# Miniprotein binders against q9bqp7: the designs that were tried, part 51

Target 1, 240 residues: q9bqp7
Amino acid sequence: VPQNWFPIFNPERSDKPNASDPSVPLKIPLQRNVIPSVTRVLQQTMTKQQVFLLERWKQRMILELGEDGFKEYTSNVFLQGKRFHEALESILSPQETLKERDENLLKSGYIESVQHILKDVSGVRALESAVQHETLNYIGLLDCVAEYQGKLCVIDWKTSEKPKPFIQSTFDNPLQVVAYMGAMNHDTNYSFQVQCGLIVVAYKDGSPAHPHFMDAELCSQYWTKWLLRLEEYTEKKKNQ
Below, E stands for the ipSAE of ESMFold2; O stands for the ipSAE of OpenDDE; V2 stands for 0.75 times the mean of E and O plus 0.25 times the DockQ between their complexes.

## First folded at step 7 (miniprotein)

Design Ha34 (at its last look DockQ between E and O 0.84; V2 from the best seeds 0.00; counts 0 for: pae E 1.9 > 1.5)
Fold by OpenDDE base, look of step 8:
Structure Ha34 (fold): chain B 240 residues (1-240), chain A 91 residues (1-91)
Amino acid sequence: as target 1 above (240 residues)
Amino acid sequence: SAEEKFAEIIEELAKVIEEYLKTGDPELLKKIEELFKEALEIAKELGNERLIELAKLALMEFKDAVEWGDPDLMREVLYLLELAVIEAQEK
């Protein structure tokens, strides 16, 4: 049990999105405080087993591609991820706020991969928006808050070259999503609450993306795990 | 000013990171590390603890991002650099 238990859901916020659909998605900038991000917390609190598996993968990739080839591969992963998120932000943004859509950004296998998911996405509330949990002292940049199949979700878009058909294959992504949910639900910049998460794994070859829906119960389970990771990070930082 | 010089180095750093993301050139990684060191030195000369913390954090996260191939962490690095420029310009 976490020593510093905090609820994922805010009982003071109504589950009903206030009927004022903001015509424009929220884009809250990250605050200037040196607060650990969700991504940093998760990365610094990986288990020895997780680290070992990643190192083994890295060594295999270096053997296959060479050191320079692996660096190029890594940079390309970053670039593809960036472009994919930019393309999604452009797609999900209202037409009036659309900077000239670089049509080239829309011509990717990853964008093709998510088309069937995008059909079920509506009511976009936030895009590339910062969340802060003041009490638990962490921040994050969430990709999207929208309705998926009529349920308001924090949506996290991921790129992969390998199939991830099961939520268990998404590593710490469920923890990231619930961390963003918990922060948003207690961030004063947001007037609404989210009870569901969605991880979308997009594929480079344009094959149908895998949606991993997280209901309120599953989110609560991962929230407990997130709190434990945050405590571990906090303890590690005090000892440095 | 030292603040202007800091901002210039961070802007160059952001450009070099963007070039690295496009090319994957390993020589750019060395340049990135050098630019971070220069930024940290200037931040120390300025006595601006916030700039020192932001630059240290950005460097740490950059190294971690490259080591693990984490695109989310790389996006955070770029954002921290933007924050550092804004912080340097507001004084």
Scores: ipSAE 0.524, ipTM 0.802, lowest interface PAE 1.0, mean pLDDT 89
Fold by ESMFold2, look of step 8:
Structure Ha34 (fold): chain B 240 residues (1-240), chain A 91 residues (1-91)
Amino acid sequence: as target 1 above (240 residues)
Amino acid sequence: SAEEKFAEIIEELAKVIEEYLKTGDPELLKKIEELFKEALEIAKELGNERLIELAKLALMEFKDAVEWGDPDLMREVLYLLELAVIEAQEK
């Protein structure tokens, strides 16, 4: 039970699209880098089990590839993730055509993997946009706010080399989504709120991505877990 | 000026990080850490608490991203470097 509970939804804010909203998606810049980001909080509060599993996986990979091979593998994971997000922002943005100079953005198996998801995405309201929770004092940079199958969602795009058909396999991804949602719903830069989340896991080989839809009840359950992680982060920093 | 020197080091750092992402060359990791430390020294000489905090945070997150293979942290590092350049120029 968190000591500093705060609601994820704002009952004073509309959750309906407004016809007068700009057609260009919002892109709010980050402005307060001194306060912790969602990503930093989650990394600094990994459980003993998460650390153990990652260390075991890392050692297995080093055994297979060598230390230098593992570093090369990891750098490629970073590169593919960066390219995937750049391509998706470009695809979903009316102001930007795909960058012809780097055709690798279009040739990724990850982009092929999400094609069936993208046909169900419409009404893009924000892309790569900052959120700030002024009361709980954290920031984030959300990937996308759009309708998925008619429901307005915070959408988070993830790359994976291994299938993750169940939301439980996505570790901290649900916490990341609800943290962005809670911040957005209480951020004065946004005139609307979102009650649903979507995690899209894309695959390197182009296999169909797995969407993980989170309705308001599921978001509320993960919100409680997020608040505990934020509390743990805050307590850790007081004592260091 | 020292602000311009800081911004130049951060821009070089971002370029070296992106080259590391493209090539996977482990020797670039040593260069990256050297550039981070140079940037932090300049930020301290400037007495600019925001640049010091940004440089420290970006370095810590870079090391954690590499340690744990965390692509979200790596993307945040690159964003923090862009922000550090902007804030060093105060325009």
Scores: ipSAE 0.511, ipTM 0.796, lowest interface PAE 1.9, mean pLDDT 84
Fold by ESMFold2-Fast, scan of step 7:
Structure Ha34 (fold): chain B 240 residues (1-240), chain A 91 residues (1-91)
Amino acid sequence: as target 1 above (240 residues)
Amino acid sequence: SAEEKFAEIIEELAKVIEEYLKTGDPELLKKIEELFKEALEIAKELGNERLIELAKLALMEFKDAVEWGDPDLMREVLYLLELAVIEAQEK
């Protein structure tokens, strides 16, 4: 149980579109200072189980590929992730705002993998946009806020070489989603309420992506876990 | 000016990181670390505390991203470098 609880949802906000909502997706620039980002908090507070599994995986990879081979492998993971997010931002942005599309960015196994999911995505309200929780003092850069099958969601796009058919296999991804959600719901740059999350795991070989939908109850459960991670980060920083 | 030197070093740093992402060449990691140190020294010379903090944070996140193969941290590093260029060019 977190020592300092704060609600994920804002009772003063609605998830329904209205005339005051922007017609073009928001892209708020990040205002970086000493306050931590969601990604930093999660990386610095990995669970003992996650650290053990990552260290074991890393050592196995180094044993098989060598130190240089492992670095080459991870550099490719970074490259593919960057390209995937750039392609999705391009696809989901209004055509009128794009000067020219890079056709090569739109063709990959990962983009093929998410086609089924994209058919159910509409009403995009934010893309590659910064969120800040003014009370809890953290920031984040979320991928997308849009309707998925009629429900407004914080959507997080992930690449994976191995199948992730269960939400438990995505580790901290649910925490990342709810952290962005809670920040957005209390950020004055936004006027709407998000109560649902969606983690989309895309596959390199073009196999259909796995969507992990998170309803309001599940988001509330992961929100409590996020608050504990944030508390752990604050304590850790105090002791540095 | 020192502001122009800072922006140039950060832009070079971003290019070397991009090259590292494409090639996986471990020698580029040493060059990246040296460019981060150069940027930090210029930020200190400028006495700009915000640029110093951005450079330090980007370096720490870069090292963690590479060590653990975390693509989200690597994307954040690239974003922090873009912010550092913008901050250096604005007054």
Scores: ipSAE 0.629, ipTM 0.846, lowest interface PAE 1.4, mean pLDDT 85
ESMFold2 (binder alone), look of step 8: mean pLDDT 83; pTM 0.797

Design Ha35
Fold by ESMFold2-Fast, scan of step 7:
Structure Ha35 (fold): chain B 240 residues (1-240), chain A 91 residues (1-91)
Amino acid sequence: as target 1 above (240 residues)
Amino acid sequence: SAEEKFAEIIEELAKVIEEYLKTGDPELLKKIEELFKEALEIAKELGNERLIELAKLALMEFKDAVEFGDPDLMREVLYLLELAVIEAQEK
């Protein structure tokens, strides 16, 4: 149990999805205070198992591709991820016009992969929007808040060249989602409450994306783990 | 102005990072580090703590993104650079 436990859900906000919002999706910019991001916290508090697995994978890739080949591979992963998120923001934003670059992505494997998921996404409330937990003092940049199959979710889009059919195989992705959720639920820039998460893993070859839905109970379980990671990060910073 | 020079350096930095993403060229990593150092020096000259912290955070996250192959962290770097440009140009 974390020493400084705080609830993921805000008891002062509605605990049911608000399906009736005619407003343009929110896109809140990062506020003046620079504090640790969710991604930074998770990066700095990786478990020994995660570090070991990443080093193993890295060594195998370098053996296969060479040092420069590995850097080219990872840089391409960054590029494809960036383009995928830009394309999704454009597709889900009612007021945005697509650039020629984004139009090319409409026929990409990743966009093809996610089509069956997008059919179940509606009522977009926020896109590429900053969240800040005012009490726990962390920030995040979430991808999307929208209804998935009628439930309001924090949705996180991921690209992968390898299938990830089980939520446990996505490592810290559930922690990332609940961290954004807890921040949004306590951020004064937002008025609604989110209780569900969705991790969507899209594939380069266009094979169907894997949705990993997280109900309120599962989100609460991962929230406790996120609080422990945040605590670990804070302690490391104090001793730095 | 110094604010305009800062914005120009950060915009150049973002372009070099995008080129690195496309090519994976390790020579670009050296240029990226040099541009970060230049941006930090300008931010310090401006005495703007906000810009100094944004540039430092972006550099730290860039290094970690490259080391661990973390695309989400790399996206945050690009976002932080865009924010730094906006902050520097804001009157």
Scores: ipSAE 0.453, ipTM 0.773, lowest interface PAE 2.6, mean pLDDT 83

Design Ha36
Fold by ESMFold2-Fast, scan of step 7:
Structure Ha36 (fold): chain B 240 residues (1-240), chain A 91 residues (1-91)
Amino acid sequence: as target 1 above (240 residues)
Amino acid sequence: SAEEKFAEIIEELAKVIEEYLKTGDPELLKKIEELFKEALEIAKELGNERLIELAKLALMEFKDAVEDGDPDLMREVLYLLELAVIEAQEK
């Protein structure tokens, strides 16, 4: 158990819609200062084995593609992921018109992959929105908060190319989702409560995306692990 | 269900790994590798890319732990297997 345990859920909040809730999804801009991001905490607390495997993957790819080829490949993977997120934000935002959407983005294999998931997504409350946990002192930028099959979820969109698991590795992604959830549940910019998570892995070839639903119990389990990673980060920062 | 069978195989795999950590018996390494193969086949049957990815990562760390004789690496394998069980039982 972490030394400084703090609850993921806020007992003062409800997951049910309120008449005072905005009709437009929230998009609070990320304001950076010295407070660490979820991504930084996770990157700085990777195990030696995770670092070793990532480095081995990099060396293997460099041998195959050359240094310039590797840089181009990783840049292309990053750009595809960014475009996928931009397309999803456009699709899920009620303020976007048909004329404002990029036709080419909507026709990507990744977007085809998630169509069956999107049919079950409704009641969007936040898109590309900043969260801050004032008590635990971390920040993040979440992808989406919406109802999935009637359950309010923090939703994280991921891309994957079969068979390249190391490039598309989301090993820490459940920790990322619950970190955002805990921050949002205690962030005064939001009034609702989220108790569930959803990780959606989309495929470039248009194969059906895999939804990984996380109920409240599973979120609580990952939350404890996230608190341990946050403690590790804090301890490492003290040692510089 | 296939998800239930996956969890059962991973539970057995974890028990054998824990036994190996206590005894250092090299005969257990063969059983561990066989159980990894069964887990990967079930993950493929489930069509869950996340499970396949976690199982492959665990197998790679297992091989490195055996080659290096590193019990901390072997404990990392157990952690990855716990995450795979959680992933398989999302409902």
Scores: ipSAE 0.000, ipTM 0.126, lowest interface PAE 16.0, mean pLDDT 77

Design Ha37
Fold by ESMFold2-Fast, scan of step 7:
Structure Ha37 (fold): chain B 240 residues (1-240), chain A 91 residues (1-91)
Amino acid sequence: as target 1 above (240 residues)
Amino acid sequence: SAEEKFAEIIEELAKVIEEYLKTGDPELLKKIEELFKEALEIAKELGNERLIELAKLALMEFKDAVEHGDPDLMREVLYLLELAVIEAQEK
């Protein structure tokens, strides 16, 4: 099938806010049967080079920290990521919800890191919300849909530490964002169109986060690459 | 009921996973795998296809998350466990 058979943008949808748009951010749970997720597809279709680099990094870390130390390090990465996303969801939710938050979540270096980005974020449309591409049959759990500097974006929040593990600094971040975007644009639970993406890399020491904005043209380019990864995943599942 | 037992095991599983995230204790990984196996057996006894698929997917993604140090997969695992509890409690 030709690549343009599955466009990232839905011509039947507008990216402009309407009076009928909900005032509360959407948080759609997965309502349909479980199918492969964006993160699983990307993990299962890593290139031989990506796998090699990941294994080399892992072995080097085990050499430095020991096997138990490595597991403690990675568990801390999981914990910090979870806490960071919980804090962002709390911060971006309606005022009433924010007053009941855990104060410790709001005092991390990662939250300090993103303060300057948050000043440019408004018009939150969705938080921690499930998306499904009805035709391509994949799902995802996106972090946030909001206006960044006046443009509606799928926003993906990332944490980064040194040494940077390949997974935490993965070059597949743009593919993840466009996959969520394409799914949302073709998911009946949503009525709007997203044409832009934003990857925000936050730092533990509170140094300013790096925003990586993706306009419609760049999103279309990464969408083509995501379709290839999805096709590779599907072919592998037909059994070698 | 079997549905209540399934929900209780998934809730215990989520609790043990959160403890693993806080401590990094590798002994907890064995307990986590055992709890996943118990949950899957109960889902099969219930004959609930959705619960079986949720438990299988969560286990596969948990193993991949731990092997690759992928926090996005770990967050997805926790999300899938929440869905499994909700599905089990739906009448």
Scores: ipSAE 0.542, ipTM 0.818, lowest interface PAE 1.8, mean pLDDT 82

Design Ha38 (at its last look DockQ between E and O 0.70; V2 from the best seeds 0.00; counts 0 for: pae E 2.6 > 1.5)
Fold by ESMFold2-Fast, scan of step 7:
Structure Ha38 (fold): chain B 240 residues (1-240), chain A 91 residues (1-91)
Amino acid sequence: as target 1 above (240 residues)
Amino acid sequence: SAEEKFAEIIEELAKVIEEYLKTGDPELLKKIEELFKEALEIAKELGNERLIELAKLALMEFKDAVETGSPDLMREVLYLLELAVIEAQEK
């Protein structure tokens, strides 16, 4: 159990739409201080198993592709991820949805992969937006906050080369989602409560994306694990 | 101005990173590191501790992203560079 427990949900907030909610999705800019990001905390506190699996994967890829081939491969992963997120922000933005010609974006493999998920997404409240947990002192850049099948979710879009039909296959993605959720629920730039998460794993060949829905109970379980990772990060930084 | 020069170097850095993402050319990694060092020197000359911190953090996260293959870290690097340009131009 973490020594510095803090609740993921804010009892002073509601997850239901109200009249004070903005009509346009929020896009709070990142105000970076020396406060760590969710992504950095998770990378700096990888488990021994995660480090082992990453090193094995890296060695196998280098063996097959060579040093330069590995760099080219990973650069392409970065490029595809960036393009996918940019396309999703465009599609979910109210401004882009007003134009018939934007339909051509729907023909890309990754975007085709998520079409069945997007049909169930509505009520977008935040896109590519910064969150900060003022008490726990961490920040993040979340992809999307919207209703999925009627439930308000922090939605995280992922690209993958291999099928990820189980949430356990997504490694730290659940921790990332709940970290954003906890920050948003306690960030003064936001007025609503998020209690659910959604990890969407999209595929380049257009195969149907795998949605991993996280209800409030599951989010609470991962939140405890996130607090332990944050505590580990803080201790490691103090001892350097 | 020195602030304008800093913004120009960061914009060039972002463009070279984009080129690296598109080509995977490992020679660009050396150029990227050189541009980070140049940006850091300009930030130090300006005496702006926030720009120094942003440049150092972006460099560390860029190195971590390349070593681990993390698209989330690479995305964060690009956001940090955009923030650095905004901070420099708000003079």
Scores: ipSAE 0.631, ipTM 0.835, lowest interface PAE 1.5, mean pLDDT 84
Fold by ESMFold2, look of step 8:
Structure Ha38 (fold): chain B 240 residues (1-240), chain A 91 residues (1-91)
Amino acid sequence: as target 1 above (240 residues)
Amino acid sequence: SAEEKFAEIIEELAKVIEEYLKTGDPELLKKIEELFKEALEIAKELGNERLIELAKLALMEFKDAVETGSPDLMREVLYLLELAVIEAQEK
């Protein structure tokens, strides 16, 4: 039960602004106010169970690969995630030309995995764009704001290797999405708001990605959990 | 100037991190931490609270990203470095 309730939606902001849509998705640069990020808050407030599962997974990987092998494995996971997000930004950008696209960037199992999802995505409003919640004092970098099956969503793209997803990503993904929504809905760099979220889990082998849609009611439920995590983070840092 | 030196170190840091992502070489991790510490020292000598905060956050998130294997944290590190260069070049 959070002590400092704050609404996820902004009553002074339209869900659908007028039909004058920009031709270029927003890409707000990371703000000069460097305050805790959504991912930092979530990482620092992991439950004991999440920490235990992550440590057990890490130790098992080190036993299998060695310490240096594990570092190489994780660096490759970072690289593949970076390439996946770059490819998606390129694919979803309306001003992108064929010469600006790296053809090898588009050739991956993860991109194959999301093709059926991308067919339902339209009306891209923002890509790789910073958000800030000035009242609650947190920032984020959202992946995409677009319509999914006719509903405007904050969309978060996740990669997963079969069968070994990162545990923290699977438990906290909804909190990440709603934190971005709440920040965007109260960020003066944006003239619109969103009521829905979408988490898309893409697979390295190209298997069909899993979409996880979050309607306004579900977003509100996770928003309460996000506020508790943010409160926990704030108390932790106040005492350090 | 010292701000130019800070920006040069941050740019080299970004290059070394990108090489680490490509190779997984653990010796690059040591170089990365050394470059972070050097950047932080220059920011402190400048008395620039903004650059100090950016360097501290980026170093902290880099360590946590490597420890946890979090792609989200690593991506944030790279964005914080870009911001640090921009802020150092604006007087």
Scores: ipSAE 0.429, ipTM 0.758, lowest interface PAE 2.6, mean pLDDT 83
Fold by OpenDDE base, look of step 8:
Structure Ha38 (fold): chain B 240 residues (1-240), chain A 91 residues (1-91)
Amino acid sequence: as target 1 above (240 residues)
Amino acid sequence: SAEEKFAEIIEELAKVIEEYLKTGDPELLKKIEELFKEALEIAKELGNERLIELAKLALMEFKDAVETGSPDLMREVLYLLELAVIEAQEK
């Protein structure tokens, strides 16, 4: 049990999003404070096994591609991820905020991959928006808050070259999603709360993306794990 | 001013990172590390603890991003650099 227990859901907020279609998705800037990000917390609290597996993968890739080839590969992964998020933000943004859609951003296998998911996405409440949990002292930048199949979700978009058909294959992504949910649900900049998460794994070859839906129960289970990771991070920082 | 010089280095750093993300050139990684060192030195000379912290954090997260291939961390790095520029300009 976490020593610093905090609820993922805010009882003071109504579960019903006010039915007013927000005319414009929220885009709250990240605050200028030296607060650890969700991603940083997760990275710094990886298990020895996770670190070992990652290093083994890296060494294999370097053996196959060379050091320079691996750097190029890594750069391409970053660029593809960035472009994918930019394309999704453009797609999910209201038409009035559509900067000239770089048609080239829309011509990707990843965008093709998510088309069937996008059909079930509506009621976009936030895009590339900062969340802060003041009490637990962490921040994050969430990709999207929208309705998926009529359920309000924090949506996290991921790119992969390998199939990830199971949520367990998404590594710490479930923890990231619930961390964003918990922060948003207690961030004063948001008037609503989320009870569900969605991880969407998009594929480079345009094959259908895998949606990993997280109901309130599953979110609560991962939230407990997130709190433990946050405690571990906090303890590690006190000892540095 | 030292603040202006810091901002210039961070702006250059952001540009070089963006170029690295486009090209994957390993020589740009060396340049990025050098620019981070210069930024940290200037931040120390300024005695601005916040700038020192932001620059250290950005460097740490950059290394971690490159090592792990995390696009999310790389986005955070770029954001931290933007914050550092703003912090340097507001004083």
Scores: ipSAE 0.339, ipTM 0.690, lowest interface PAE 1.7, mean pLDDT 87
ESMFold2 (binder alone), look of step 8: mean pLDDT 84; pTM 0.801

Design Ha39
Fold by ESMFold2-Fast, scan of step 7:
Structure Ha39 (fold): chain B 240 residues (1-240), chain A 91 residues (1-91)
Amino acid sequence: as target 1 above (240 residues)
Amino acid sequence: SAEEKFAEIIEELAKVIEEYLKTGDPELLKKIEELFKEALEIAKELGNERLIELAKLALMEFKDAVETGTPDLMREVLYLLELAVIEAQEK
């Protein structure tokens, strides 16, 4: 248990829908405070296994594609990820009808991959929105907050070329989700309580996406691990 | 003003990064690094610690993103650059 432990859920917030909750999804811009992001903390505190696997993958890719080919490959990964998130934001926006959607959004294998998940998503509360934990002083940019099969979730959309049928295969993705959840639950820009998470891994070939649902108990377990990573980051920064 | 010049360099940097994402042209990586250096020099001349920190963080995350192929880091780079423009304009 971290020395500076803090709860993921806010006892002053209800998990029940509130009449004052906005009907349009929130999209809060980042505040002008320079503090660590969730992504930064996780990248700077990678486990030895994650570092080993990343370096091994990089070495094999460079051997196959060359230095410049590797950079072209990674730029395409960035582009496809960006397009996927933009397409999902457009699809989930209540301002856009099915007939108003760009036909090109439906051509992506990644979008085809998530169709069966999207059928169970409703009640969108936030899209591409900034969160800040006021007490722990970190920020994040979350993808989506919506009901999945009737449960309000922080939803994180991921692209992958390799199958990831187990949550353990997603590395730090559960930590990322709970970090956003804890921040949102303690951010004054939001009024609701989120207690569940969902990681959706979409595939380039259109194979059905793998949903990894995280209930409140699982979120609490990953929250403790996130607090340890945040503590590690803070200690590392002091020694720089 | 120096603040306007900073914003212009950051906007150019964001456009070159977008071009890199579309083309995958490794030649653009050198131009991106040079634009980051130029932005940092202007921020230091302005004596604005916030702009210096934002530019440094964006550069570090850009390098990490390219090295690791991490899309979330690249998304944050673009966000940090937008934040830097806003910060410079609100003077």
Scores: ipSAE 0.552, ipTM 0.810, lowest interface PAE 2.0, mean pLDDT 84

Design Ha4
Fold by ESMFold2-Fast, scan of step 7:
Structure Ha4 (fold): chain B 240 residues (1-240), chain A 91 residues (1-91)
Amino acid sequence: as target 1 above (240 residues)
Amino acid sequence: SAEEKFAEIIEELAKVIEEYLKEGDPELLKKIEELFKEALEIAKELGNERLIELAKLALMEFKDAVETGDPDLMREVLYLLELAVIEAQEK
């Protein structure tokens, strides 16, 4: 049980749209002088199993590709992820927030992979937006907040090359999503409530993306685990 | 000014990082590390503890992102650099 328990949901907030809500999705910049981030907390509190699996994968890839080939591979992972997020932000921005885009950016295998998911996404409220939990003192950079099949979700877009998904994502993706959710629900820059999460794993070859929906009860379970990771991070920093 | 020089170095650093992401050239990693070192020295000359902390955090996260292949962490690096430019321009 975490010592610094705090509720994930805010009873003073509603998931219903309001006429006072902005007509374009929110894009809040990173909060000044607020550290640590969700990704930093998770990276610094990886389990011994996660570290072992990552190192084994890395060694196998280096053996197969060479050291320079491995660096090229990882830079390509970063580039594809960046392009995928930029394309999704462009697709999901309904108004003047769209800039002129190269049409070819919209035709990647990853974008084809998510088409069937995008058909069920509407009511976009935030894109590439910062969240801050002022009480628990952490920040995050979330991908998207929108309705998926009628439910308001924090949506996290992940890329994966068949057949080798990113190993670390297997363990911590739900924690990342609920950490963003809890922060947003208590962040004064936002006025609404999110109770559901969605992790979408997109594939380079255009094969249909896999959606992993998280209802409110599942989010609450992962929230407790996130609080334990945050506690571990805080203790580790204190003892350094 | 030193603040303007800091902002210029950080902006160049962000561009070189984007070039590294596009090309995968390991030689750009050396240039990135040199630019981080230069930015840290300028931040120290400015005596601005916030800029020093942001530059150190960005370097640490950059190294971790490259080591782990974590795209979310790399995205944070770019945001920290953007924040450092904003901090340098504030009075």
Scores: ipSAE 0.417, ipTM 0.758, lowest interface PAE 2.8, mean pLDDT 82

